# VH-VL binders against tRNA threonylcarbamoyladenosine biosynthesis protein TsaE (tsaE): the designs that were tried, part 23

Target 1, 162 residues: tRNA threonylcarbamoyladenosine biosynthesis protein TsaE (tsaE), of Nostoc sp. (o52749)
Amino acid sequence: MTIDQMTIDQMTKIFLADKESTLNLGILLGETLTAGSVILLEGDLGAGKTTLVQGLGKGLSITEPIVSPTFTLINEYTEGRIPLYHLDLYRLEPQEVLSLNLEIYWEGIEIIPGIVAIEWSERMPYKPSTYINVLLTYGDEGSRQAEITPFNCTISDLIATK
Key: E = the ipSAE of ESMFold2; O = the ipSAE of OpenDDE; V2 = 0.75 times the mean of E and O plus 0.25 times the DockQ between their complexes.

## First folded at step 14 (VH-VL; framework fv_lerdelimumab)

Design x1 (from w1 with light chain S33H; at its last read DockQ between E and O 0.86; V2 from the best seeds 0.85)
Fold by OpenDDE, fold request of step 22:
Structure x1 (fold): chain C 162 residues (1-162), chain A 123 residues (1-123), chain B 109 residues (1-109)
Amino acid sequence: as target 1 above (162 residues)
Amino acid sequence: EVQLVESGGGVVQPGRSLRLSCAASGFTFDSYAMHWVRQAPGKGLEWVAVIWYDGSRKYYADSVKGRFTISRDNSKNTLYLQMDSLRAEDTAVYYCAKVPYEGKGSYTHFDYWGQGTLVTVSS
Amino acid sequence: SSELTQDPAVSVALGQTVRITCQGDSLRKYYAHWYQQKPGQAPVLVIYGKDNRPSGIPDRFSGSSSGNTASLTITGAQAEDEADYYCSSRDSSGWHLVVFGGGTKLTVL
């Protein structure tokens, strides 16, 4: 697969004072995103990527504990409003990612569309045609910052108006 | 025209080994993941194993794991199934099947099947 | 491994509509694929994914899904549709693994 040129929409920066703030951001995304949405998560170890996905799960009304898929590679949750597919590429090289054809999780051919959340997405050798990128960075005194960038879409395009 | 032709079937005693082959033609064999599926006489279909187009990944059903080995020789356009420690319950027609997409190993629906080869395990 | 369940047998009158249903937990996240098998022949893919027909498959075949179920519908059954039908999907125990249903024998009356 090749990386196509994508339209970059306006970036939104959000201050996250603590872990709960990160979780709440995830909850909001889980409540508003629709099936077929892809969230690419970037950030250093401990930046809160998994916490954000836990928020997504809560927003989707998933009661099963959401844990890091570092060793399992993929965790799938089906008890929520829509399926949540949680991927972690931490242990994989880009060529390994390519061979796994992870696009099956968002292309809608064999897997039912849900929300796809991919940790360590910078290791992907290709990107979906449409996605939201979330970069989590460390702030002062335990805070974080989220930089949310839509690609080939706007946040409003992927977040249902309620 | 896509063709898959299985061979190597026969009658064997329990505990023995047998090697099946699937000769492929009519498509770029080295670009497609291949699967084995079996069917016991008068019974349903049972998935057996898959191998990536380049042989880099293999997966097996629990019923054959540790006993069967899937492999391929892309230079010969041939898929193999090495069956060791055969059991009576391994008696079945064995089909080879291809996925429909090039360069992708993860897909799990099959657009072409061979006609199968019969393996009978009996004392 | 996960399990897909089907009714062993169903019947349909010529020209009428019949639905064959597959049930299993894997169908909550994976689409089902459907294969037709006639006596002494290899299986033939008739539906895959949400509702996709391979080339050569008549449009009277359609697929649907709901909850933990998937269904193959034949609208206007013909005599040649008499066969065994198998659903298939990825296995819940491993996304690279495949599982088949027990099969449904369809009789056209």
Scores: ipSAE 0.915, ipTM 0.958, lowest interface PAE 0.4, mean pLDDT 94
Fold by ESMFold2, look of step 21:
Structure x1 (fold): chain C 162 residues (1-162), chain A 123 residues (1-123), chain B 109 residues (1-109)
Amino acid sequence: as target 1 above (162 residues)
Amino acid sequence: EVQLVESGGGVVQPGRSLRLSCAASGFTFDSYAMHWVRQAPGKGLEWVAVIWYDGSRKYYADSVKGRFTISRDNSKNTLYLQMDSLRAEDTAVYYCAKVPYEGKGSYTHFDYWGQGTLVTVSS
Amino acid sequence: SSELTQDPAVSVALGQTVRITCQGDSLRKYYAHWYQQKPGQAPVLVIYGKDNRPSGIPDRFSGSSSGNTASLTITGAQAEDEADYYCSSRDSSGWHLVVFGGGTKLTVL
């Protein structure tokens, strides 16, 4: 977070009929997003955050299993088109997150840029200068809704399905 | 100018202890993570340990874990390495080194190094 | 743990270009950093990250990476470039662990 922060928001709501719909949203993101992209994921247990990341992996052509790194904190995948860095902050308080210096994953100094996907991002006491926020919430009869809010970026090409 | 000066090296017998110090000057010591790196005579560099700017996190190479303790005194601008249960394979020049970024313990490259202090473990 | 592999020795004729390589699976996700060490001296950082050159390092030094390989390139090698060169990077098994390559002795002919 810096004085150069520029805020561009365009909240988009997407209906997700089932788990496969959530997976397909992830696939679209994985096929489209460029290296250096950060996706911040919010939502309760079972809302589909890990399913979305599994879609990201599929869209990147990652074939190894993608599981939530709730205990490992970070899982890193180099098999696909660009790296996927999958983080889960569920077990951390904001002060603990601050001390980890997670910005190394998007600053491009020591870590080769890829897609960064952070589950439980509401635990972060700070945000990157550029990111896409995805809030997953429950809907009717096992459905979900994705509220997608870009910050200092554009995702309209990504969501342009009819 | 940034300066790092190691001291406390010497010749010791196996099983004994030594404490190394690294005196820092020319920068805000309490804002930077610090590392120890060693080099056996005629051999390559081997990373030893890191301590974060506020001392909150410490990590060690497997070869020294349980025997070495990294610490710092920010009021004295001094980094320490307590070396217990010394073995012949711990014989090396020990360097302290700093990370270039304030408040960033997770970065792992070093912009400044000390001149090193020699530890020799022999009977 | 991650390993970084370097050839133990490389030679270059004065004024020619040389590449010193560093290989490891972790280099697919972490940039390598490069240190120069002359006999009896502490290491000096010459390249870090993608291709960043610290202040005071000659522009004949550059870095690159592709796949699992990182390279340090010296164009127009000079006699004072004769030294040992080490790559380093993060260990993929731990957040803040560091690994060094075995080092490459560069001889300038």
Scores: ipSAE 0.793, ipTM 0.882, lowest interface PAE 0.6, mean pLDDT 89
ESMFold2, look of step 14: ipSAE 0.776; ipTM 0.875
ESMFold2 (binder alone), look of step 14: mean pLDDT 91; pTM 0.941
OpenDDE, look of step 14: ipSAE 0.870; ipTM 0.932
ESMFold2, fold request of step 15: ipSAE 0.763, 0.774, 0.748; ipTM 0.873, 0.875, 0.865
ESMFold2 (binder alone), fold request of step 15: mean pLDDT 91, 91, 91; pTM 0.941, 0.941, 0.938
OpenDDE, fold request of step 15: ipSAE 0.914, 0.914, 0.912; ipTM 0.956, 0.958, 0.957
ESMFold2, look of step 15: ipSAE 0.773; ipTM 0.876
ESMFold2 (binder alone), look of step 15: mean pLDDT 91; pTM 0.941
OpenDDE, look of step 15: ipSAE 0.879; ipTM 0.935
ESMFold2, look of step 16: ipSAE 0.792; ipTM 0.880
ESMFold2 (binder alone), look of step 16: mean pLDDT 91; pTM 0.940
OpenDDE, look of step 16: ipSAE 0.875; ipTM 0.935
ESMFold2 (binder alone), look of step 21: mean pLDDT 91; pTM 0.941
OpenDDE, look of step 21: ipSAE 0.841; ipTM 0.917
ESMFold2, fold request of step 22: ipSAE 0.778, 0.762, 0.759; ipTM 0.883, 0.870, 0.873
ESMFold2 (binder alone), fold request of step 22: mean pLDDT 91, 91, 91; pTM 0.941, 0.938, 0.938
OpenDDE, fold request of step 22: ipSAE 0.912, 0.908; ipTM 0.956, 0.952
ESMFold2, last read: ipSAE 0.780, 0.770, 0.779; ipTM 0.882, 0.878, 0.882
ESMFold2 (binder alone), last read: mean pLDDT 91, 91, 91; pTM 0.941, 0.941, 0.941
OpenDDE, last read: ipSAE 0.914, 0.910, 0.914; ipTM 0.957, 0.956, 0.957

Design x2 (from w1 with light chain A32V; at its last look DockQ between E and O 0.86; V2 from the best seeds 0.82)
Fold by ESMFold2, look of step 14:
Structure x2 (fold): chain C 162 residues (1-162), chain A 123 residues (1-123), chain B 109 residues (1-109)
Amino acid sequence: as target 1 above (162 residues)
Amino acid sequence: EVQLVESGGGVVQPGRSLRLSCAASGFTFDSYAMHWVRQAPGKGLEWVAVIWYDGSRKYYADSVKGRFTISRDNSKNTLYLQMDSLRAEDTAVYYCAKVPYEGKGSYTHFDYWGQGTLVTVSS
Amino acid sequence: SSELTQDPAVSVALGQTVRITCQGDSLRKYYVSWYQQKPGQAPVLVIYGKDNRPSGIPDRFSGSSSGNTASLTITGAQAEDEADYYCSSRDSSGWHLVVFGGGTKLTVL
């Protein structure tokens, strides 16, 4: 199976008026997503990827600072409801990503399942069988738009709709 | 049946060198990461080094870094440990061990171990 | 390196249940693997991941983890279970490094 053969569910567009809107989207996801969830983040520099992950942390009740792991590649947080594994692939070529075997973070064999959030996921030459893609794009007057696309899952299946 | 057979152990004086071999059979050797683990007499297990399936990455415990070199020859299904500048505290049984997953150097548990080869460093 | 702590020795009466523990800060994010070693023999993997038993390992062996602690449980201990037991996990201080606990000698009475 190839990426374009994967099951695609309903895409959702969300208007994000400001930074707090992006943070609140992250909080919702962090409060509701289950262990084993993978979030692939796309968007230009400054589009709000790290702000969304900071929201994830708040939703998980993580109080320690969450910063992009651009140089460390991976930051791991165990303070919250379930682990948060925050990855940033900005500095890596696709061949380097292959050699890291990142699937250890969602296969649940050696690493306890949590939420995996991957910034600059465009650098991945492969993807898990189940994930949520979030594309952040610029809008007018400092606003953003989030395009949320689940693959081989539905967002409502992953979280209860209230 | 997976088999790992270490060889090359013996008695050497401090400061000397020794090369260990681990002959592998019963699996596609060039698809698996391989490790060395040692155990001093009467002591616990101590991880030593890893080499990825294609030899592209190597990592070492701090206690051996700069003195030991892990390598492999995939055409001969053989893992090696070159041990230079040997010290008395390097006295141990040395085991080779196999990671269970093809093409996955990141995993750190071992489904098969060799029987070990004894290295004694004494004057 | 991440540190894994095990009690040096534990005793169990024949047929009783025993738990061998492994403690470390990194165990909130990493599962442990458990190895059995009898005198003069190589270690044998008995449990890995959450609670996975390799083929050929008796059903009386199981694993669990909670918080910073992982446990190996032997239900209905038998004389042949007398051995040293080591936990092992990933080293959180470096990518793809490995650490072992100090080992626990199990005596079956």
Scores: ipSAE 0.759, ipTM 0.868, lowest interface PAE 0.8, mean pLDDT 89
Fold by OpenDDE, look of step 14:
Structure x2 (fold): chain C 162 residues (1-162), chain A 123 residues (1-123), chain B 109 residues (1-109)
Amino acid sequence: as target 1 above (162 residues)
Amino acid sequence: EVQLVESGGGVVQPGRSLRLSCAASGFTFDSYAMHWVRQAPGKGLEWVAVIWYDGSRKYYADSVKGRFTISRDNSKNTLYLQMDSLRAEDTAVYYCAKVPYEGKGSYTHFDYWGQGTLVTVSS
Amino acid sequence: SSELTQDPAVSVALGQTVRITCQGDSLRKYYVSWYQQKPGQAPVLVIYGKDNRPSGIPDRFSGSSSGNTASLTITGAQAEDEADYYCSSRDSSGWHLVVFGGGTKLTVL
């Protein structure tokens, strides 16, 4: 009989003094993450989720404006180093998310692997086998905090030491 | 063995309606999304429509949107295409096609095709 | 809708290698599927994804992609490979939608 060992992923907390800090975190992620990476974004409205994704785009050298996909559900950007797939589940119920089969964006079967960024990821009824969870919360005096938790992956030392 | 058999094709006048059927066997029909693809005589393939395994979602090509309706009866292992307001440009062999993966509707490549049924729209 | 473009016709000598190319902006984010169609027959899936070959498809068929292009390569063409070949992918205007290329007629000499 084999016993499975549970591993605890290490969480990194990052202070974000302003919007620019959030953007810069995104840039760093965009510069360091590889194709196949999935970022699950959590946080209240205005917490900076879209700003973070805009940073991701900038880090990937995407030149076109990155906008919230709240109404379009998904925006796909292909001008960067690798594709960016930006999803927003704000308007969806978990059962609706399930039926969309969003896993196609990270399975690598029909969609070219890139970075998948999912806003309102708490609405997902399932999670990828590997992902980075980013929780954005409000701090004092307009600041924010990012809690970054890798799941079955490692975060670059550059991010961990920030 | 997977089998898809289309039927219902024929000659019809413009403006009329026609209903195509695709009888499926050899796989768990109610677990797979199904598609219609058509091919005009001497022309290329054109995607027409898709329906989720449970019928919860349907999508159409712009060329047929508002005129065609895709549906299915999982109890009969049958896929349908209701074609209304038919036009001459709808003349084609219509194929039903199966996606390769069970329980997921979003895939867009097809591992099995029927032999097709010919629809001719002519005055 | 997205557009996929193919050369209408190509030829290859028996035993030689031929590449059929598909081009479109959607291919920067979507893999293609390739279908072989012989006269009077339904299409047959020969390649999908990055380079996946369905069971029963000869190993002389392979797929590749680069930039906004995807290619089907037949290494060592056989007489029975003469057919029309279609590329297909998701549509950029709607990720649930499907689009086909115009098809390429392959003649084996």
Scores: ipSAE 0.862, ipTM 0.925, lowest interface PAE 0.5, mean pLDDT 94
ESMFold2 (binder alone), look of step 14: mean pLDDT 90; pTM 0.935

Design x3 (from w1 with light chain H96Y; at its last look DockQ between E and O 0.80; V2 from the best seeds 0.81)
Fold by ESMFold2, look of step 14:
Structure x3 (fold): chain C 162 residues (1-162), chain A 123 residues (1-123), chain B 109 residues (1-109)
Amino acid sequence: as target 1 above (162 residues)
Amino acid sequence: EVQLVESGGGVVQPGRSLRLSCAASGFTFDSYAMHWVRQAPGKGLEWVAVIWYDGSRKYYADSVKGRFTISRDNSKNTLYLQMDSLRAEDTAVYYCAKVPYEGKGSYTHFDYWGQGTLVTVSS
Amino acid sequence: SSELTQDPAVSVALGQTVRITCQGDSLRKYYASWYQQKPGQAPVLVIYGKDNRPSGIPDRFSGSSSGNTASLTITGAQAEDEADYYCSSRDSSGWYLVVFGGGTKLTVL
């Protein structure tokens, strides 16, 4: 996997040859992102959103199985470097999402900050002021493409140094 | 300025019903989630129930689920707790409490409490 | 799981520092809130979130958390701090549900 080195403030397109490539992108993000980071995942069913979150968990050293919380809405993991809050909005309409007050997960008032990963974020009627958008699309012969768009931030702003 | 005043407490026999009211003033009642919390005499605090600002969501402690119903009338600035099938262990001072943020039902800490109303369930 | 555990009683000499602890699995992902209750009175919020003090609460009150444990610290304890103290947090079983600890009676000697 190769990240565009031309500028860190632009949308970056990443070719993902296979499922392992998607997993490795997630691992990189999980190893480096700081508490309070929000990742909004978009893409059709089967585009690799859950695989990316499984990579996040692996990069955080989470050993529990990570599955999409399609019916439970939210799965919360505390065993890794920082918490992982995994949301799936597939079954919700935007008005239903509004009433949940999901901002509690990134405002840092009652919930201890971690990485928030939201599948089917297209269902959100509003967005955080700072986030990383990842759009996963199909490509040729089982490949995928990730379009990574930072909003009101850069990737380096969200990555902790060692 | 914010005031919460509970009423409707009293002595009732087991198996009977009672309805508590909480009159709110000094804030925009229909913008805030409201909770009930109880305290048995000489014991600690126990959370009972919550209702969203618009009544759209309600949640209950397992100890009261199926027997108690939380509701609100935003036109009267009043929160209610209907208590059915009362048991001796429901004996407590019942407090109403508010969440500090407008339109945010998901927060669970309380900035204002009423002074409580005593419910005694005995034969 | 889902319960918050507090010691039932703690003592502190006037002017000294005391820590009241609250332990539970939900505290690995949710901050605790802390309430002070004096005899015959309703609870009063003294700390919420990581270490947020509501307006009017003295700066001798502070909060902290680590692992599954949250703490309320009172530095320079005063006679008026003698009260019951309850921690509260979200319940791990359902993210809109609330749980309280059993309470800690603080005696200022």
Scores: ipSAE 0.759, ipTM 0.872, lowest interface PAE 0.8, mean pLDDT 89
Fold by OpenDDE, look of step 14:
Structure x3 (fold): chain C 162 residues (1-162), chain A 123 residues (1-123), chain B 109 residues (1-109)
Amino acid sequence: as target 1 above (162 residues)
Amino acid sequence: EVQLVESGGGVVQPGRSLRLSCAASGFTFDSYAMHWVRQAPGKGLEWVAVIWYDGSRKYYADSVKGRFTISRDNSKNTLYLQMDSLRAEDTAVYYCAKVPYEGKGSYTHFDYWGQGTLVTVSS
Amino acid sequence: SSELTQDPAVSVALGQTVRITCQGDSLRKYYASWYQQKPGQAPVLVIYGKDNRPSGIPDRFSGSSSGNTASLTITGAQAEDEADYYCSSRDSSGWYLVVFGGGTKLTVL
């Protein structure tokens, strides 16, 4: 009989003094993450989720403006080092999300692997086998905090030490 | 063995309607998204429409949007294409096609095709 | 809708290698699927994804992608490979739409 060992993923907390800090975190993620990476973004409205993704784009050397995909549901950017797939589930119920088959973006069958960034990921009825969870919360005096939790993956030391 | 058999094709005048059927067998029909693809005589393939496994979602090519309706009866293992306001440019062999993955409506490549049914729109 | 472009015709000698290329902006983010169609027959899927070959498809068929292009390669062309070949991909102009290339007629000499 084999016993499965549960592993606890280590969470990293990062203080974000302002919008620029959030952007810079995104840049770092965009520079370090590889194709196939999935970032699940959680946080209240205005917490900086889109700002983080804008940073991701910048880190990937995407030059076109990155905007919230709240209404389009998904924006796809191919100008960067690797593709960026930006999804926003704000307007969707979990059952609606299920029917979209978002897994196509990280399964690598029809969509070329890139970075998948999903806003309002708490609305997902399922999670990828591997992903990075980023929870953005409000701090004092307009600051924010990012809680980064890797799931079945490791975060770069550059991110962990920030 | 997977089988797709289209029917309902024929000659029709412009402005008229026609309903195509695709009888499916050899797989769990109600678990797969289905597509229509057409091919004008001597021309290339043109995607027409898709329907989710449970019929919850439907999408159409711009060329047929507002005129064609894709539907399915899972109890009969049958896919349909209602074609209204037919035009001469709708003349084509119409194929039904199956996606390869169960419960995955969003995939867009097709592992099985029917033999097609010819629709001719002519005055 | 997105557009995929193919050369209308190519030729290859028996036993030689031929590459059929598909080009379009959608291919920067989507893999192509490839279909073989012989006269009077329905299309047959021969390649999909990065380089996936369905069961029953000979291993001389392979797929690749680069930039805004996708290619179908036949290594060691056989007489029975003479057919029309169509590339296909997701359409970036809408949700879960599909687009086909114009097709390439392959002649085996």
Scores: ipSAE 0.857, ipTM 0.921, lowest interface PAE 0.5, mean pLDDT 93
ESMFold2 (binder alone), look of step 14: mean pLDDT 91; pTM 0.936

Design x4 (from w1 with light chain G94N; at its last look DockQ between E and O 0.92; V2 from the best seeds 0.75)
Fold by ESMFold2, look of step 14:
Structure x4 (fold): chain C 162 residues (1-162), chain A 123 residues (1-123), chain B 109 residues (1-109)
Amino acid sequence: as target 1 above (162 residues)
Amino acid sequence: EVQLVESGGGVVQPGRSLRLSCAASGFTFDSYAMHWVRQAPGKGLEWVAVIWYDGSRKYYADSVKGRFTISRDNSKNTLYLQMDSLRAEDTAVYYCAKVPYEGKGSYTHFDYWGQGTLVTVSS
Amino acid sequence: SSELTQDPAVSVALGQTVRITCQGDSLRKYYASWYQQKPGQAPVLVIYGKDNRPSGIPDRFSGSSSGNTASLTITGAQAEDEADYYCSSRDSSNWHLVVFGGGTKLTVL
């Protein structure tokens, strides 16, 4: 065992001056992330979760409108570089989420791998073994902050671009 | 050895009801989602319905929705299909089938099938 | 559309390679499963997911997918491979539902 091999996750804090900044972060993620990536989005209403996913779509070259699937639970987009699976757990209790077996979206057994973006992921009673957590919070003067934490994966390009 | 045995098929008139059973053995029945799939004579396979391992979720093909009810009795290791308002186009061999993953209801491929029971809806 | 379309029949010479195709909008996001059915018998799963072969299925069976198309390939076809083949996937508008293709009758010459 070496200490380098035991360094698993490092949070990166990114200041987002405006909505365009949030969109651009999403674009970078959509251009960079590979199939099988899971993004868990946390934050209050209006913190920018859907704006980030709209950026993901633009980075994937998706031209369809991306809207929050609050009532449909899941919206699926196949137009871009790889599929985008957009989930919104706002209306679900953790036990309801558990019963859905959502791991089918990132296991690659029945569903073709893409980027899985889950809004209101704090509703999940469990997490994948590999994912990227993005917590969006309000800052001063209408700004936002993104706290990006990879778990058991590497996002070195994103870490280098704050 | 996994076994699925369908029963309850027969000849019935249009508008009548029939209840199919599927007796399961050789696996932990209450841990697996179960499906019904049918095949009209000389035709292809048509999915009918699913029930999750704990009965918490049920889904139906549009062709049977409102007329068929899937259910299970985990204490008897038995899957059921209640078929009401039967039509001639419901004539088929009815198969029960299981998903391959314990405790996971969302999967949709079937590793074991029964041998089927024939339902004939004819005047 | 959630329909899965298969050619109704294909033929292959013994020992040759054949590809059975399945097309539909569902296949842009869900892999196909493939079932073999011989006369008077229940279907048997031969391929699921990207290219997963259940235990007991010969390694001459393989799967692939691209765009809205999934394919079942039999390399070195044997007489015992003569059967009907069905693809299956999830409904494109409701992923809880299942849809089957119309089936392809494979004749080994």
Scores: ipSAE 0.726, ipTM 0.869, lowest interface PAE 1.1, mean pLDDT 89
Fold by OpenDDE, look of step 14:
Structure x4 (fold): chain C 162 residues (1-162), chain A 123 residues (1-123), chain B 109 residues (1-109)
Amino acid sequence: as target 1 above (162 residues)
Amino acid sequence: EVQLVESGGGVVQPGRSLRLSCAASGFTFDSYAMHWVRQAPGKGLEWVAVIWYDGSRKYYADSVKGRFTISRDNSKNTLYLQMDSLRAEDTAVYYCAKVPYEGKGSYTHFDYWGQGTLVTVSS
Amino acid sequence: SSELTQDPAVSVALGQTVRITCQGDSLRKYYASWYQQKPGQAPVLVIYGKDNRPSGIPDRFSGSSSGNTASLTITGAQAEDEADYYCSSRDSSNWHLVVFGGGTKLTVL
């Protein structure tokens, strides 16, 4: 018998010179990701997490303004190519996140599969079996860097186009 | 075999209170969220409230918010609905309903229903 | 709360196919669940999710979704299928809440 282990692709680092670069990365993700995709977003305040999600929305052809769900916890957009579920865990403790049962958004049982984008994903006490982790960090002179790590999936096509 | 048995229904005057119970068996009660759904005579189904498996979260329909309280005693495998300030429009058969998955309080479809208990609010 | 709408009544001949449709904004992001209710009885779950059928439910029952609609289809209606059918989903404004359609009375001719 073989042990089934989670496969992790190598991390890809992307330089983001400005806010537009972050947005464009989001657009690319929105254009390429399929329903059922989960994006876990990490980064300090102002690192561009919401900007990236705004890009996702644009890539999905969502015309409705995408805003931070810090206070609403979740915003759902259904007018795009596929639904976008935007979550922000900033205000939640891990135990509170556990009780929310966020997996309903990617399980495909009661919620129509779309793209799930979770800000402050480091607060999650569990991870989905398949997801893309995006760590946004500050660079020099106002730039950013995105560290993208696919878990049990590949983003080779995405990387190739960037 | 899963069983849900509602009780506590009856005739009550407006403004009064009534407490419904739902006795559960045939499954690990303390692992499942539970719901109340009601149906006025000759009318459709109306969702009333939900309570998480551990009672940590509760949500209510706007029509009953502030008047009804959902609770549970997991040691007794019993779900409750405390109904205060009852109105004529609260007249209905009240069903308790079970979600299909353990520890998944957010699910909103129901695999098992009780037979219901009738509450009549009339002067 | 959000609203789900469905036709109050439909009819189908024995052995024929009928589709009961539910419409609402919540159905753009949430799957519907469907319940069958016969007179004097509690509702019974017949379809949930994309097209999931609980154990004991005949395979003539199926579910589908499109846009802001969800549909329950009975392929080869039987006399015992005469009942009220209710759609349900999460509330579009608050996903913790549940909403039901107004119900559809199905008559089998």
Scores: ipSAE 0.650, ipTM 0.857, lowest interface PAE 0.7, mean pLDDT 92
ESMFold2 (binder alone), look of step 14: mean pLDDT 92; pTM 0.947

